# VHH binders against E3 ubiquitin-protein ligase UPL5 (UPL5): the designs that were tried, part 35

Target 1, 342 residues: E3 ubiquitin-protein ligase UPL5 (UPL5), of Arabidopsis thaliana (Mouse-ear cress) (q9su29r532to873)
Amino acid sequence: SPEALHGGLFMEFKNEEATGPGVLREWFYLVCQEIFNPKNTLFLRSADDFRRFSPNPASKVDPLHPDFFEFTGRVIALALMHKVQVGVLFDRVFFLQLAGLKISLEDIKDTDRIMYNSCKQILEMDPEFFDSNAGLGLTFVLETEELGKRDTIELCPDGKLKAVNSKNRKQYVDLLIERRFATPILEQVKQFSRGFTDMLSHSVPPRSFFKRLYLEDLDGMLRGGENPISIDDWKAHTEYNGFKETDRQIDWFWKILKKMTEEEQRSILFFWTSNKFVPVEGFRGLSSKLYIYRLYEANDRLPLSHTCFYRLCIPRYPTITLMEQRLRLIAQDHVSSSFGKW
Below, E stands for the ipSAE of ESMFold2; O stands for the ipSAE of OpenDDE; V2 stands for 0.75 times the mean of E and O plus 0.25 times the DockQ between their complexes.

## First folded at step 15 (VHH; framework vhh_7b18_3)

Design n8 (from k7 with S31D A33Y; at its last look DockQ between E and O 0.50; V2 from the best seeds 0.00; counts 0 for: pae E 5.6 > 2)
Fold by OpenDDE, look of step 15:
Structure n8 (fold): chain B 342 residues (1-342), chain A 123 residues (1-123)
Amino acid sequence: as target 1 above (342 residues)
Amino acid sequence: QVQLVETGGGLVQPGGSLRLSCAASGFTFSDYYMGWARQVPGKGLEWVSDIYSGGTTYYQDSVKGRFTISRDNAKSTVYLQMNSLKPEDTAVYYCAREIVYDSSGLRYTFDYWGQGTQVTVSS
């Protein structure tokens, strides 16, 4: 059970010179930022949605790529176990592969519109017309261009000699889709799955895990809600120590946050909690309430945070201007790249 | 190597008092913030208190007014005086070293923990 896993993790923390939960959350986020950085060429952004990632088939050129994908699987599994939203979205095809599900023509509609349309035409064409035109001259082959080299891949034994007709065109399309979208990342998927499984209880196969989810479910687990951060929800889940809710500093704080961009807000949240994203259910989905504590030091110093326990310590700033300046400074320092447009 | 060893835990009746001690070694004690956290079985780690190098102290709301954190740098020891104990205070109490862990110098975490000491408040 998730609870058991959580308990186990705490026990491990007890035995290990473990960094606190805050550091762990940050670690997940930062590691994922690096793993899924397009510059590292392990993953590619999806053509239809730049927020979504799929394994780079070309990553195989790196002899360490299996290890990277296994590692990625482990990291993602751990992030899920710890309910940390790392901000990563998976491509549908990648997701389906992880789930061990067949990729349908509809699944590639947005990924490759040209191929989708072509396959649709093949399937929807009048059978008599199709056959009378020799199946448009198609055989069971896929022509590919990799690294500037053109190659012809047989989709079945003697595919070059097997003509496509109205009776076998469905099979042709299925094989084409599989070879084009599934086969190239098969190894990466396997490695990822291996790593993922290593972190799960031995009783739950990774395929089973993904099969029980819709892609949207996984999205929610990894990224959290799609909506902008609700300041009202944030405020509702924040407690104060050394401040009254009615204090002008508290009022200023929330006013300043409301004026901030989404990115700045996320930076403040990250500074505060080591969470960049909020769960689908909102702030109530976090492990604890957030806390604002009065910092009994110089009234012009920067805020500080204890991320393990969601504590933000703020001086009793004398003016809203000073508070805003300090908060914006924090937000700027923690601005990070996002996995696409949110 | 960094070591933190908690002592002083035990069984006490509601309303009673305990004083926890944490002996630190393997680092310059005076350079670090120290803190206490507690964990109830099956629940997450809960922050209790911390003490800064300058002597500033902070407390969780539930223990404020009842618990007092202090330190003796000469003895490399941090203390938690627990008064007016309640059944809800029953937990394993951990001493921890607190550090700044990011480049900003403004974000704090506990990096080393003791083995913990059991505190049980029961009639």
Scores: ipSAE 0.671, ipTM 0.878, lowest interface PAE 0.5, mean pLDDT 89
Fold by ESMFold2, look of step 15:
Structure n8 (fold): chain B 342 residues (1-342), chain A 123 residues (1-123)
Amino acid sequence: as target 1 above (342 residues)
Amino acid sequence: QVQLVETGGGLVQPGGSLRLSCAASGFTFSDYYMGWARQVPGKGLEWVSDIYSGGTTYYQDSVKGRFTISRDNAKSTVYLQMNSLKPEDTAVYYCAREIVYDSSGLRYTFDYWGQGTQVTVSS
């Protein structure tokens, strides 16, 4: 519900007090999937790294855009405070602006490779050759297109009249980068930062928080590791109820999990815990051990889970083949129930 | 209006026993799984025990053999008999109702919690 994202989801969390950490993690994940859904036009994927998001400059045409970005800042702050991995990555340029840091040419390499290559060529061209070619005809302007209207923005006073040459080309590139990548999202960054600060205690502004991080640190905090899941680490952090670690069913379970694809493994983890990704520090980064519990009521039903307490409930399956079939069913992207009593 | 009310907490010496009760109202009690969780001061929530609608029981390893969960569907009440209590059992104990919280019908969580009852185990 992109129309009522700002205050409504906050009110729903308040109304679901004492619901449990598994439901809380799923709410954060679902909320972020809606916020960062490209159809809602609040965020764009980076052209050269489709995993990463940056504010959409065109979102300014929506009069409610400040509220949406403020709400997003609140959601991200809450996710960080609760150590919930919401499955999003930020573009490097957006991260640097949150940190209050300047954007260099090297910082845009994966955001806009065409601009990066062009600016690199301008800076690295032989000075005498560059000047003898009239600075490639460049002046201190940025040409833009908004709603089909072509416009020319002066990068400095009288920029249309200021030719680029070997002596000022660094200044030109610096101004071009700021005007192309920082200025268009300045308001969105401001509103995100306001919402972020509102959720933190009265001592930590966004620039101080983000400035102490590398982008890789934030990636781990918000999405978790992109690395393959370690089944040995998973097993080492799992305890049992109604089964012993030496039972054949437990041996079958881990063997099946080891031969699943990474996608299937992540689906099992999500079913079990509401976490799509393992924390950067591995399973030790979860708030508790994981558990495999025996279901006593049937030997052939689908697994159940209680994600608040990292519990996966399985019957004592009579064969490894049946266990594998049931586990692969719950690893699918969508599952329907035939065994519940709710 | 779902309501869960715990009673029976108090101070006991190590090795002692307590019986917690949880009176439920506002829903068809016999159709729901019920559980107990506890919060140790300065720590997160810890699951203690579940009882399924069919009577099957589950226990966290640290309490297995010492605690017994039971239910009386006619009284809409869940019980937790706690024997051989240890100082580490000191916590606020919550009764909770379990629900399926997604369209799969396979994932459960506690959706309604009581106000909690304090259990203190010390000499």
Scores: ipSAE 0.064, ipTM 0.580, lowest interface PAE 5.6, mean pLDDT 79
ESMFold2 (binder alone), look of step 15: mean pLDDT 83; pTM 0.831

## First folded at step 16 (VHH; framework vhh_7b18_3)

Design p2 (from n6 with Y52S; at its last fold request DockQ between E and O 0.55; V2 from the best seeds 0.60)
Fold by OpenDDE, fold request of step 17:
Structure p2 (fold): chain B 342 residues (1-342), chain A 123 residues (1-123)
Amino acid sequence: as target 1 above (342 residues)
Amino acid sequence: QVQLVETGGGLVQPGGSLRLSCAASGFTFSSYAMGWARQVPGKGLEWVSDISSGGTTYYQDSVKGRFTISRDNAKSTVYLQMNSLKPEDTAVYYCAREIVYDSWGLRYTFDYWGQGTQVTVSS
């Protein structure tokens, strides 16, 4: 089960002292948001899924590039150790490389449809026909066109002189895929892995960690569940202090949350707990229950939060309209986030 | 360097009392709120109490009426008087500095923590 796997994997990480869990959670999230921001050009959106990230091959020219990827590896490892969902998804190819797994033709099906179809045709063509046609004139080279310039890259020593035939076409396709999708980010993967390994126990290599996971498992660890936040689950895992569950304010609170967009709900959660995302198992996967406390101040004040302990303090608002106004205000990004000023 | 050192923990019988002290250094003590948290092995951190820089006190419901938080700014020390102790109060108790870390002054956290002191309530 995912839970069993998750528990077993975390025991293999180095023990770190947790100081200021609220700040740490927020820090992990914000740092990852910056690292994986396309504007910073360290990572690119995946071609097959815009939600996923892969290292930018072009970032190799930056002298600080290796340090950033090592740092990223450390941050991701620490986030996993602390069971913080940072909201990042890795590209499939990137994941496979981290796991030390070979990229198959099927793995690139949606990434590069043209290349996939071409390679598939090469592999499925009648061998006698293929050979009688001189392997379609193919040699062990990759032809690239960038900025109007054509370049030829040998896939093996003297690849330009090595003809493709029915006997070696599988090797040709494997090398082509490796050169096109793996080789360009090899250094970034190495640097990331180095950083990641620094956070693991000496007995657990990073490849072993990723190799034991499916991509979906990693997704769950880094981003949590794919489903919308369940208000009912949220409510079921919330306790009240200074309020009764039957109080009007509590009823209003949950009604307002139910009316909010998913983004607003996540903002409220973040304001409340420094978690932007919920674990795959739901709110039960959090380290603590959530708490709503009565704030004994002016009844029109904004809510307060104590993020280390998942405490939300709200006044006894006199009307649902006022409560909604105040909750929507704290749901704004500039209010719900600290922006690293601590 | 910010430093927090807890003292006063120990073994006590149910219904007994303990007084925890936390000596703070490395910052202007009087300008910060302080708090106490506790942790049972294998369980998450639990908030116990905090006191604002102005002296306003807050308590978890489970300890309300039994525990009292106080501070002495001249000594840079925060205290937790624990009365009517129960087995359920058994935990490592941590002193921490509380800060506001958002621009609006709405979000609070414990940023520095002591090493903790063991409190065991057992017959």
Scores: ipSAE 0.781, ipTM 0.925, lowest interface PAE 0.4, mean pLDDT 90
Fold by ESMFold2, look of step 16:
Structure p2 (fold): chain B 342 residues (1-342), chain A 123 residues (1-123)
Amino acid sequence: as target 1 above (342 residues)
Amino acid sequence: QVQLVETGGGLVQPGGSLRLSCAASGFTFSSYAMGWARQVPGKGLEWVSDISSGGTTYYQDSVKGRFTISRDNAKSTVYLQMNSLKPEDTAVYYCAREIVYDSWGLRYTFDYWGQGTQVTVSS
C-alpha cells in the first residue's frame, strides 16, 4: 500500500543528491504501481479509456485518503522534477480540475459514455418536442446514492422547483456534469494539489502549471510515448562490448525481443535500465545509450544488469532456444521488482 | 544517513598516478559492495571498478592493469589507485555503494553516490 512506502520516500529524498538515478527510477515506478493499483481504492480506470485514471470518489471512506492523495501529489511533482516517466495517464476530468477549468460535455465522453449520450440527447432533442414533454419531467436535481443512502441534490437554488426546458437545458447539463464528475472528487483534487505544491516550493502553483498544458503534454511527461516500443529504435541505441553487432547472438537477441509481448518487452527494458517506459522522443530521450556486455562465465547463466549504466550482461548462449528461455525468465515481474543487499 | 566523501583528485601528467579515497558512513560498510564510476566529458557516466564485500575486484577493460580498487573495512574506506594515467581518464570520479535490486541476485545498481572528485590528466 502507499502508506507502507512513506518511510522509503523520506529516506530517498533526504539523500536525493547522493541517490543514484537507477534507484530513483525504480522507486518512482514501484510507488506509482501501488498508488494506482485499483485494489488500493484510490484511483479508478476511466470507463472508456482503461489507460487513464481518476480519483475514486468512494475513497473518502478511508480515513487516510487525504494523506494518500497528498502523498500522490508529492510523488507526481517529484517525478516531473526528475523527468521520470511513471507510466500513468490522468483522465481528462481530473486533469481539468487540477487546472481549475470547467468540464464540458465533450470532456466526459471517455469518462462516462452513458452519461455523455444521455446529456447529448437532452441537448439535441427537438426543442418543441422536448418542451411539449415538460422537459422529460426533469428538474434541476441530481439523485445520488452513497453506501445505500439516497440523497437529492439541488443543482441550483430551488432546483426541485425549476423545470428543465429547451432554453435552460444547457445550464442543466453543465450543472449536472459538475455535480456528477467534479464535486465528488473535489477533496481528493484539493489534497493532491497541496502535496504537489509542497514539493515545488519555488515553482508555479498547481492550477497555473496544469493550465499551461494540454492533456497530451502531461501524457508525455508522465507516461512517455503511447505507441508500442520500437525494437528498431531500441537496437539503434544499443552498443556492444564483447560482442560484434554481426554476431548471431545479437541477431537472436533482437529477434526474440521482437516476438515478445509489449508487457515482456517493458519488463526487459525495466530489468536493463529501471525504465519501464520510453520518452516521447524514443530511445534518444534516455540519458545514455544502452549496452549489451558479454559475460565470460558459463554459457547458460541468466542475464545480469547494472541499471545505472544501462548495461545488460549475457553470456554467449549456444542456442537461440536457450537465450529465449533465459530472457523470458527475467521478464517476470517478481525478478525485476526486488531490492536487496550484496 | 548514508554518506560517501571522495578525496584525492587533482591535476596530473600523463603516465602519472593518483590515489582516490572514499570515506563511508551511515551504514554497515563491511556488508556492502562498493564501486567507482566516472563522468567523462562528452561521453556521460561510465563504470570503472567494483569491489565486493568479500574483497573480489572487477574492472572495466580500459583500466584493467592500471587501476586497483581496495577497501579497508576497519576505516570504512574504499580506495582507487590509478597508475599510468592517460588523458582519456580525465573525469569526475564518484565513489558509490552497490546493491542488488532483486532476490535472484541479477540486477545491480549504485544506490548512493559521493559528490565526486575531479581528475584531470594533461600535459
Scores: ipSAE 0.496, ipTM 0.804, lowest interface PAE 1.4, mean pLDDT 83
ESMFold2 (binder alone), look of step 16: mean pLDDT 85; pTM 0.850
OpenDDE, look of step 16: ipSAE 0.753; ipTM 0.911
ESMFold2, fold request of step 17: ipSAE 0.455, 0.450, 0.446; ipTM 0.801, 0.791, 0.782
ESMFold2 (binder alone), fold request of step 17: mean pLDDT 86, 86, 86; pTM 0.860, 0.858, 0.860
OpenDDE, fold request of step 17: ipSAE 0.765, 0.759; ipTM 0.917, 0.913

Design p3 (from n6 with W104F; at its last look DockQ between E and O 0.55; V2 from the best seeds 0.00; counts 0 for: pae E 3.4 > 2)
Fold by ESMFold2, look of step 16:
Structure p3 (fold): chain B 342 residues (1-342), chain A 123 residues (1-123)
Amino acid sequence: as target 1 above (342 residues)
Amino acid sequence: QVQLVETGGGLVQPGGSLRLSCAASGFTFSSYAMGWARQVPGKGLEWVSDIYSGGTTYYQDSVKGRFTISRDNAKSTVYLQMNSLKPEDTAVYYCAREIVYDSFGLRYTFDYWGQGTQVTVSS
């Protein structure tokens, strides 16, 4: 799936003048769902915040991994430029590396709690006690497991011979963090940044873009708001054709939507607009108003949509029960998605 | 190669009329729905009207009653008759081909667009 998605759909993406905006928005969402799917081993969820992703160091065993990360950088840059929320969050460490910023101990707190606590203990131990115990026998090394083999990595020249003490333990922790969290994904970050830069103007390097942001700003741009969808806001940004706002069918529609689960509501929104997520500023942040148009055909037909223009077409359903049945059918995951699942 | 070429734009006074034409080539025209969209200066694209292969038409509310979409399958041409023009109708008008892009035949989009033709309504 990842190989086919990269080749075929990437070529379709580069020819976007031949593809409508609704199809393109859906493509961004589906491609990102596949790229960040843990099954594909390109990205990993953070151990202590499962919502967030970081490059998988083990992805380097695939000789095509540079191309995949460059492609991902292109996709993310274009999604940001087109203001498409693709539903992903980056780990703080990954974000800092994209921004070209140093990783501190506090930055790994939610990435690896065990490592955070161990390093904090080393730094906060009484200096006299720490030194009188030979720095707990620590030297400037990192013990790793790579492909089933344990290995010792020197954190600095002659690190195996350099004892940790109360005067150099800060340097030890800094080097440990860098070698554990930054170095293993350096190539993936490099390739991602290259693809990202290629999609932006040649005068806007990735570090400049990401340095302008706090992580929560990027969260809003890529994920949108985390709050439940506001049905009142949705209704306030919807216009009608072939129905009056006071019609019974319109009242039924919003009542049904209000009692649906958030997951069902997102599926309806996606069917209607190819947007899975509402911007942080609400429906005001979408590129257009939403529309409900009357379908002048059989009064029991499933809804239709034209996603380029946020248009949902429904017949004048004779009962609320029939309308609910039809809306719940299009809310099913296999009906609401146009491209196959990966 | 699919090609769509719009003609018929120009300058017109408020209350006037224009007829846009879109010549299509490179596909079986009669099998496809066609539509018009417009790019208003300083804003994004707006949908204007659709016509399906069976002749059914749809219009956005702001143009309904003033604009008429039609097609001539023998000439592979889509038309947009624009009457009672207002300054707010000033835009670049695009002709586009529609497709259904989902497995169940429920979701539509425009896959090919023309280069556009300028319509300016001023006095």
Scores: ipSAE 0.234, ipTM 0.660, lowest interface PAE 3.4, mean pLDDT 81
Fold by OpenDDE, look of step 16:
Structure p3 (fold): chain B 342 residues (1-342), chain A 123 residues (1-123)
Amino acid sequence: as target 1 above (342 residues)
Amino acid sequence: QVQLVETGGGLVQPGGSLRLSCAASGFTFSSYAMGWARQVPGKGLEWVSDIYSGGTTYYQDSVKGRFTISRDNAKSTVYLQMNSLKPEDTAVYYCAREIVYDSFGLRYTFDYWGQGTQVTVSS
């Protein structure tokens, strides 16, 4: 089970920081927000899924490029070690490269539909027909066009002179896929892996770590559950101090939260816990229960949070309207310390 | 380097009293809020009390009226006087430095922790 994998894998990490858990969670989120910000051009959004990221091949032009990817590897490893869902999704090709796995034609189906279809046709075409048509004139080269410049890349030694036929077309497709999708990010993958490995306690190769996972497993570890936040689950894992569960303020609180958008709910959660995302298993997967405390101050004061303890302090608001206003205010990005979205 | 060292823990009978001390070093003590948390084995961290630089104090409901947090800035020490102790107060007690890490002063966290001191309340 994913849960079993999480527990076993995390024990292999080293270098626990003496920093409080609240600060650490906050730091992970903010740092990842910056690292994976498309504006910083270290990573690109995947063509097939804008939520997923892959290394930017063009980032090599930056002299600090190796350091950035090594650092990213360390940060991601630490996040996993501390079971912090940072909300990052990796591209399938990137994941496969980290795992040291070969990229198959099926792996690029959604990434590049045109190339997928072309390669599929090449492979499925009648051998006699293919050969009688001189392998469609193909040679072991990749044609690229960047910024208006066309370039020809040999896929093997003397590839320009090597014709594709029915016997070697599989090799051709494999080399084509590797050169198009794997080779451009090879250095970034190495750097990332180096940083990642540096955080492992028992000299476990990063490839071994990733090979133990499906992409979906990694998604769950980094992003958490795919489903919307369950308010009922949230409520079930919340305890009250200074309030009774039957108090009108508590009822109002959950009603308001239920009416909020998912983004607002996540902002409240972040304000409350420094977690933006919930584990795959739900709120039970968090390090502790959540707590709502009564704030014995002015009844119109904004809520306070102690993120280390998952403590939310709420005044005894006199009306649901006031509570909603105050909760929506703290859900704002400038208050919740959420700086932008990917 | 920030250091926090707790002392004063031990075994006490129900209804008894203990006084915990936390000696702080490595930072300007008077400028920071300090707090106490406790943890029962197998359970999560529980907030107990905090004291701000200005002397304002807060308590969780379960310890209100029984526990008193105080600080001596000259000694860089925070204290937790625990009276009328109950078995449910049994835990490892941690001293920690508390910080605000938002511009509005709404979000708090403990960033540095002591090693903890065991408090056992048993007949």
Scores: ipSAE 0.697, ipTM 0.898, lowest interface PAE 0.5, mean pLDDT 89
ESMFold2 (binder alone), look of step 16: mean pLDDT 86; pTM 0.857

Design p4 (from n6 with W104Y; at its last look DockQ between E and O 0.60; V2 from the best seeds 0.00; counts 0 for: pae E 2.3 > 2)
Fold by ESMFold2, look of step 16:
Structure p4 (fold): chain B 342 residues (1-342), chain A 123 residues (1-123)
Amino acid sequence: as target 1 above (342 residues)
Amino acid sequence: QVQLVETGGGLVQPGGSLRLSCAASGFTFSSYAMGWARQVPGKGLEWVSDIYSGGTTYYQDSVKGRFTISRDNAKSTVYLQMNSLKPEDTAVYYCAREIVYDSYGLRYTFDYWGQGTQVTVSS
């Protein structure tokens, strides 16, 4: 439930300051997966860019929604401060609202393509033709449906009586965009911004922070690179202890990893480091080199890891077949379990 | 309340030795692996050494042969004997408790850290 989730997340967040860096990275990722889970109705995926999230206007039916958005702002600020990629992308409209910037027609193209096309047609129609057709019968209203009931919202005072024409159609479109896309999430943006500023150690207001960025910059900070993981880059940033780079086991390891699917590779990276995503700079952008350490136990056991220090511990496997089987197990097994699920 | 308190830091000349101690309380010490990490000026946090409950030890390459980690379960204390110290060993040294934090017992991390003790290697 929302209340149980809120209480549990709040207590876990308060406790994170006593936790090491690897556990913190994992908690940020898992907490964000829960916050942005569509089942929790706090965020929606954008209709025309399914990768991106925006606040759900309907989330206001949950009396705890202000607390959840404030908490989300704190989590995002902390993730940025710690340079942790949590795997989320924000919708352009939401980003612009955080920056305190006006939303233009071009900004909604990937948020709502149908509205974009309709508004573009209204603005580009021949002025004489538009006016002679009574502005297509449009007035300064927005038709909405809430709680199963159709509502008409005036975009300006006496909007129901104000006809759209070629001289005022730009004003009409501007007001329509504001009322349709910005106004419904104003409270959620406010609460997110409040939580965000609470966590800034340098007193940088959220509008100033976001105004200095392009959306693509924020994408890199929160999601990291979307490109396939470079195995060559990974190998170049990995050191060994108890193995020599020339050992057969090291050659086998990289051959196996190269054959894995991207999802399996990300699962191995997560097992190893608690990072699901590589920074846009590649492995150079991580805080440390990665390490493969030899285990001196039985030569058939599963790998271990120490995620604070990017350490993967494997035995000297006798065959490439056994190594592959064990690596594929930790890739699958870890995906099915998480200490943060409980 | 888990608590780790480091002692034994200080100023030492190159080639000298120091012994760090970490007194642990608030948990069953003998059941946990323990470790040392250091905050090197300009380089961030780096791992130094681990000692597991069974006595197995691991060391970062740059300190292997010079540093020795040990533990005394009766006194709930972990030690780091640092010999042949070099200027690059200058750092704040942290003692930490190691936990397994996944359902299958495969993933480790440092969950509680001490306040740190300064080691400075300089003439």
Scores: ipSAE 0.358, ipTM 0.719, lowest interface PAE 2.3, mean pLDDT 81
Fold by OpenDDE, look of step 16:
Structure p4 (fold): chain B 342 residues (1-342), chain A 123 residues (1-123)
Amino acid sequence: as target 1 above (342 residues)
Amino acid sequence: QVQLVETGGGLVQPGGSLRLSCAASGFTFSSYAMGWARQVPGKGLEWVSDIYSGGTTYYQDSVKGRFTISRDNAKSTVYLQMNSLKPEDTAVYYCAREIVYDSYGLRYTFDYWGQGTQVTVSS
């Protein structure tokens, strides 16, 4: 299982800094949000799944792009080392490239349905028919159109002169897929891998790391579980200090959370722990239990958090309405996020 | 460079007392809140106490009335007086610098930590 694999993988990282865990978690999340922001054009959202990211081939125009991808590799490696779910998903092709694996036709099925279908037809067509029709006039070239400019890229030496037939059509498809999906991001993958490797011990090559994983395993490591946050699981892993479980404020607290949107719930969690996402195994996968502490101040004060300890400090609010108001306030992005050193 | 060095840990019998000290250097001590946390092997970090620059103190409920946090700004040192110690107080105790890292003053974290000092309460 992804959970077992995640838990069973041993990674050694170089240059561990003595920084507080709360700050680190916060930093990882915020930095990744910026790195993978489509507005920054380093990464693109995948066509088949907008939640997934791949390197932007066009990023090469920026002289600093190698440094950015190397930096990204380091950040992701550190996030994995600290078991912080940053909420980023990688594109399948990108993942395969990191693992040093060949991209198959099936791997692009959802990425480019048109090309997939075309290639599939080429491969499945009757050999005699295919050859009698001169391989549909295909040669070992890729036709590209960018910004209105058409270009022809040879897939092999003298590809323009090499006809596709029933005997070499598999090779043609393989080269086509490689040139279309792998080659454009090859440099970014190398740079990312370099950064990633810099954080690993010499005994663990980056390719080896990714080869040990399925894409869904990596998803779990970077984003956590796919399911909505379980309030019951959350409650089960929360302890109280200065409150009893039977206190009305505690009951109100969980009732309010249940009524919140998933985004609001995540904001509360982030405010509380500097984690935006929960591990695939749930709240038990966190480094610590969560704690609700009674705040012995004004009963209308906003909650406080100590993120290193997963400590949420809540006043003894007199009404559920007031509690809800205060919790919704801290669930706002501008309140839940830090304004710190980074 | 920020440095925190804990001292004063050791073995004590139940009901006994220890005084932990944390010597700080590399920053303006008087401007920062300081705190203590503890960790039992195999368990997560547990908050124990903190003291703010103005002298306000907070304690975990389990240590209230038994532990006292104090600071000497002239010596750049924070202290944890632990009285009436119990076996459940056995842990590695860490001193840390505490910061607020949001504009509203709602979110706190320990950013620098000492090496820790072992406290063992056993008969």
Scores: ipSAE 0.714, ipTM 0.900, lowest interface PAE 0.5, mean pLDDT 90
ESMFold2 (binder alone), look of step 16: mean pLDDT 85; pTM 0.853

